# VHH binders against q989t9: the designs that were tried, part 38

Target 1, 279 residues: q989t9
Amino acid sequence: TTRILGVVQLDQRRLTDDLAVLAKSNFSSEYSDFACGRWEFCMLRNQSGKQEEQRVVVHETPALATPLGQSLPYLNELLDNHFDRDSIRYARIIRISENACIIPHRDYLELEGKFIRVHLVLDTNEKCSNTEENNIFHMGRGEIWFLDASLPHSAGCFSPTPRLHLVVDIEGTRSLEEVAINVEQPSARNATVDTRKEWTDETLESVLGFSEIISEANYREIVAILAKLHFFHKVHCVDMYGWLKEICRRRGEPALIEKANSLERFYLIDRAAGEVMTY
Short names: E, the ipSAE of ESMFold2; O, the ipSAE of OpenDDE; V2, 0.75 times the mean of E and O plus 0.25 times the DockQ between their complexes.

## First folded at step 26 (VHH; framework vhh_7nfr_2)

Design ae5 (at its last look DockQ between E and O 0.03; V2 from the best seeds 0.00; counts 0 for: pae E 17.2 > 2, off the site)
Fold by OpenDDE, look of step 26:
Structure ae5 (fold): chain B 279 residues (1-279), chain A 121 residues (1-121)
Amino acid sequence: as target 1 above (279 residues)
Amino acid sequence: QVQLQESGGGLVQPGGSLRLSCAASGFTFSQYWMSWVRQAPGEGREWVSAISNRGTYTYYADSVKGRFTIARDNVKNTLYLLMDSLKSDDTAVYYCARGYSYDRTNYFDYWGQGTQVTVSS
């Protein structure tokens, strides 16, 4: 039940100042195993308030501002104004650069519990989109979204300008209606942006043709290609894993087949606490 | 090798109680969410309950909420399902499954062989 919770009127001047700081900031390498291209994040608020804390875990204390978070006065203000401080567990900037996306996945699999994951859209454009299962939609600037992160989903940016969202993880037992405060009511709009091409047998065979060239050396690149296809073709975002398995099967290398199975498990089925995928 | 083995099923009268167990091996049990899933004759598999890796969070299908209790012992590598106030509609093969799931998100990578639960007068 991904949906808009409200709208914030962003101060562009103040936002620009903070975005300039972020542009010069170091982003975390954590969760890079989810990235297809340049998908990055940095912590603004976490459990300890320490910048080196990059992994998210379920905890019961209000999030503390990191040094970076403290250096961003407008974003910090947005967090304070539009969310209950006591309910926040994490706040991060997620940046998707040109032609990058996050591999289709489910959240929380590695966690003891779950969060209410909320996005405040800071900087985006019409060439950025989100995927939930087989649905493509666009989160607009200033909008606060609840994202049902338990469903298979993805996000991509296919423009020269990066997409930046403030992602807030809220304590999981809170009421969704109380998550966003001091916000304007969203106007009715169609967020669906499905301009994708029809999926054909010929397209499938072309994709499966990767079986001719797939190897350990290019495995990540092929996965990235497969992960992006659902943004432009009418397929379910999890279909990439079926393709990958078939590609590997046709290639006939057991190690590649095992990797395909491992990836599907890791991203969609289950992850151990602290588990990191390497491939 | 990951192994899940269910036990504790049987025949009970309506209103009765059963306790199912699932012995887990071949993986770090305390690192994974676990679930119970059941399948009645002629029907598809239905998610029943899930528990987080340390047992902090538990989830139940509406059909069993208030009657079933999921638990785990990470020292014994065992998953439990306490079933109270059983009714005929609870008759099914009950499977232990490894994986994160609550309500409508049913993704699992390993399953046990299942144990039969029959509720009949």
Scores: ipSAE 0.023, ipTM 0.401, lowest interface PAE 5.0, mean pLDDT 91
Fold by ESMFold2, look of step 26:
Structure ae5 (fold): chain B 279 residues (1-279), chain A 121 residues (1-121)
Amino acid sequence: as target 1 above (279 residues)
Amino acid sequence: QVQLQESGGGLVQPGGSLRLSCAASGFTFSQYWMSWVRQAPGEGREWVSAISNRGTYTYYADSVKGRFTIARDNVKNTLYLLMDSLKSDDTAVYYCARGYSYDRTNYFDYWGQGTQVTVSS
């Protein structure tokens, strides 16, 4: 179950120095078909240690630092101090810029196996959220979270300041209680209050009105709008796919309808290794 | 705990009608899309119908369009399937499922136990 594993006390000065390096670094275009706006990542550790290796695949060797990863002394200390080096398969920085999100999806559909996905939160604010199915939650600065990435989920940033997480993929047969080490117990948390608006028939009808203007030329923009709605309304993160299908059904163009079905298949149901989605 | 409990199945003659019900508990029913899925003897599961969280929009498999009506009551937390003009091909166990997917069962995260519908003379 998705939950906090522990808390790390972050040295702000050292973190700021590494973040300054990252601000000038090239972020990957791999998985850009998942991005709604500037959702980006860069590899700090991977199978080969080569910067150009940017796709996640199942493998059984301890991850090696990339040139970028080698240039980030504080982040390397965080990885070495709080995770078992032999269990790390990938370590990445995920950056979400203003008004961006990752499309609601499941991970691991194209892989022969699965990882344990963990987030160490480096920089965030109250306008950044994660979602999983019908739930919305905030991962706080310095927290280490286990994320069940095989469930439908998303993440977004709706602030001028980008969100940065250190995301670590741990070998999937490792014991979960050994994943986050040298951590403090989190403080008691109040129950999460979901303050999103109720979903109304009026809101749905407004959304379905996109059927009057959807076309090949604006398809990706409409999808991006739909992908963000669940951050502000009490709906399931995958409800956007039902809305898109109905929008396309009302439009009546077979190519758009087929594209909507392909998106749902690709992001939620199955995809081939190396397959990318174009829309 | 999420629970879905179907009822209302039975034996009916071709051309007849039935109303299936699904009582939902353990979650905020009005926040979820709901579906009916059926399984004929010896066959795989087939998606039948879906309804949006507020009930404004409905979807149907081609095999049941114009004959079946999906509905929900968000006050009573109940999903319905109104079946008219029943044919022998409609004979199946009918399941209430939480979620929406035309072709894939891995999106439906909770299922009921099912209710049998048999159409014969």
Scores: ipSAE 0.000, ipTM 0.160, lowest interface PAE 17.2, mean pLDDT 87
ESMFold2 (binder alone), look of step 26: mean pLDDT 86; pTM 0.878

Design ae6 (at its last look DockQ between E and O 0.11; V2 from the best seeds 0.00; counts 0 for: pae E 4.5 > 2, placed apart)
Fold by ESMFold2, look of step 26:
Structure ae6 (fold): chain B 279 residues (1-279), chain A 121 residues (1-121)
Amino acid sequence: as target 1 above (279 residues)
Amino acid sequence: QVQLQESGGGLVQPGGSLRLSCAASGFTFSQYWMSWVRQAPGEGREWVSAISNRGTYTYYADSVKGRFTIARDNVKNTLYLLMDSLKSDDTAVYYCARGYSYERTPYFDYWGQGTQVTVSS
């Protein structure tokens, strides 16, 4: 179950220095088929230590710092002090900005095993959210969260100020209660109140009206619009796939219908190693 | 207040054994990684061993592997170091510390007062 593992006291000056380096750094185009807008990442530690290795695969060796990772002394210190170095398989920065999200998906479909995925929140704001199935929540600055990435989920930032998380993949059989090191215990939190709008027939009718204009030329843009709606309406994060299928069915074009089914399969059900989605 | 109090040190002959204890109070002991660190006369502090918050993972400096065993009792809030096959080089003050860092960058926020271990004929 997705939850807080601990809280880290971040040194703002040292963090700001590293964030300035990241602001001028090249972010990866790998996994761009998951991005709805500016959802980006860069690899700080991976299997080989080579910057060119940008895909996540299951492996059994301690992760090695990439050239970019070596240039970020505070983030390296955070990794070494708050996680068991030998258990780290990947460490990445994920940056979301400019009203963007990652398409609702499940992780680990293309892997023979899975990782324990944790987030250390470096910079965020009130317009940033994570979603999981029907739920929406906020990961706060300095918190280390376990994310059950095998469940359908998404993340978004709906402001011009970027959201930055240090995302760490930990060896998957590790005891979850023993992942975070040198952390403070979080204070008790009240149950999250979901303030999203109720879903209405009128809203659904507006969404299904895309059937009048959907085409190969705008398919990706329409998918991106659908992917964001669950951040603002009380619906399941995967409901977008049902909407897309109905839009395409009403349009009546077999190629578009096939593409809608392929998206649902790829993001939620099954994908091969190295497979990418083409819109 | 976080408090760590070591005990169990003493004088032993080479090849002998000792069991160090560290009583912890002022925090939820079972939620923290703990370490033993030692300081020999005229030297800096040397990390010796660490144990995860539930005890599932243990780590040892190369100089003590196979001879020392770290353990914890989360009901009694006590950390242990079982030292066997002691050598003169093990002579040091042994400290209980809260935290762990695998590399040379230490992160120990609280320390005990230490207990002396002397290995001599």
Scores: ipSAE 0.317, ipTM 0.729, lowest interface PAE 4.5, mean pLDDT 90
Fold by OpenDDE, look of step 26:
Structure ae6 (fold): chain B 279 residues (1-279), chain A 121 residues (1-121)
Amino acid sequence: as target 1 above (279 residues)
Amino acid sequence: QVQLQESGGGLVQPGGSLRLSCAASGFTFSQYWMSWVRQAPGEGREWVSAISNRGTYTYYADSVKGRFTIARDNVKNTLYLLMDSLKSDDTAVYYCARGYSYERTPYFDYWGQGTQVTVSS
C-alpha cells in the first residue's frame, strides 16, 4: 500500500540552483492526455539517455542520464544517495501547476509489467494533495513515498506555487524495504487530511445538470471539472466516470456516450501500448 | 549482520600522513554512502568526510578540506581515508560509519569501533 519509505534532509541552496535550471527547461507534452491543466514532466533518466525518449516502457537496464539530467548535479546526487542506481529504470520531474491535476487513473495498464513508483518530494505546500481511491493525503517536502499506482489515484495542486516531485521508477521485483537508502525514519504523522465537503443528492443533481450544456466543444473542460471534484468533496476519485456517463446519457447524444465509455476504459481498465486518448 | 572495522591509526608527527581503512561486511557495500567521523577527547563527534556509493561524489568538512581524501573500493568492500598534513587538532578516534551527514543531521545507522589517531611532536 501507499506509504512513506523515509525522509531526507534537502539542501535548500543546492536544490534551488537545480530548480532554477528546471524552470528554464522544456517540459514534455507526452502523457498530456492525462493532464487537467498544466501537468508536465521532464525526463532526467531513461533507457537510452536520449532526451527525446519520453515514453516509459518496461526494460531491464539501469537508467541513463539525459542531457537535462546531467545538468542537475544535486538531483543526481539525491538519486545516487537514496536509491540503488542499478534498480532505477526512469527518473522524472513531475510539475503540477496551479489548479491542475492528473485525471483519476491507474498506472501500467499499457505496459507488460510494472514498476515500483517512488516519489521524492522537492517542492510542495499544504494546498497540494494526492488521492488514492477515496483517501486524500499530503506528501511532504523531503519525504520519499511509495505509490501504489495499481489503484485509482490522482494528484493536484491548488496553489499559485507549482508542486515538483522527483518520480523514480524502480525495477518491479525489488523489495520495498531496500528501495530507499540512507534515509531517516518518518516521524509519526497522519498524512491523511480530509477537509472535503459532504456529498449530497442535491450536489449530484447539480453536477448532472451539465447534461444541459455538454457538447463536443466543451467536453474536455467538463471532464476537467469532474476530475477535480473529489479533491473538495467526499467522493471516490473514480466517481467522475459514473457522473460523466450519466451526463451524456441524459444529453441523449450517442457519440458523447461512447466517448465517456472510452475514457473510463482508457484510464481505469485497459490501454494499448503507446495509446493516446484524444477528446 | 552489518560490521565495520577500522584500521591504520597510530602516532604521527605534525605534517605527517596516515591512511585509514575500514573493512565492511554484512551488507551490499556498493549501495551505501560511507563516512568518516571523528571524536576528540572531551569533544562531540565531528563529521569528517563522505563518499557516494559509486565514489562519484566526495565531501569534506572545512577543517580537513585540501588535506584529507576519501576513497572506496567496492570490490574489496573497503573505505579509505588518506590524511596528509596532519595537525595536532586532528587527534581523535576515527570511526567508519554507514551513511552521510554534510555537517548537518546525520544519516548514519552503523559504526565501527574506531581507530586512534594521535598527532604529536
Scores: ipSAE 0.025, ipTM 0.443, lowest interface PAE 3.7, mean pLDDT 92
ESMFold2 (binder alone), look of step 26: mean pLDDT 85; pTM 0.872

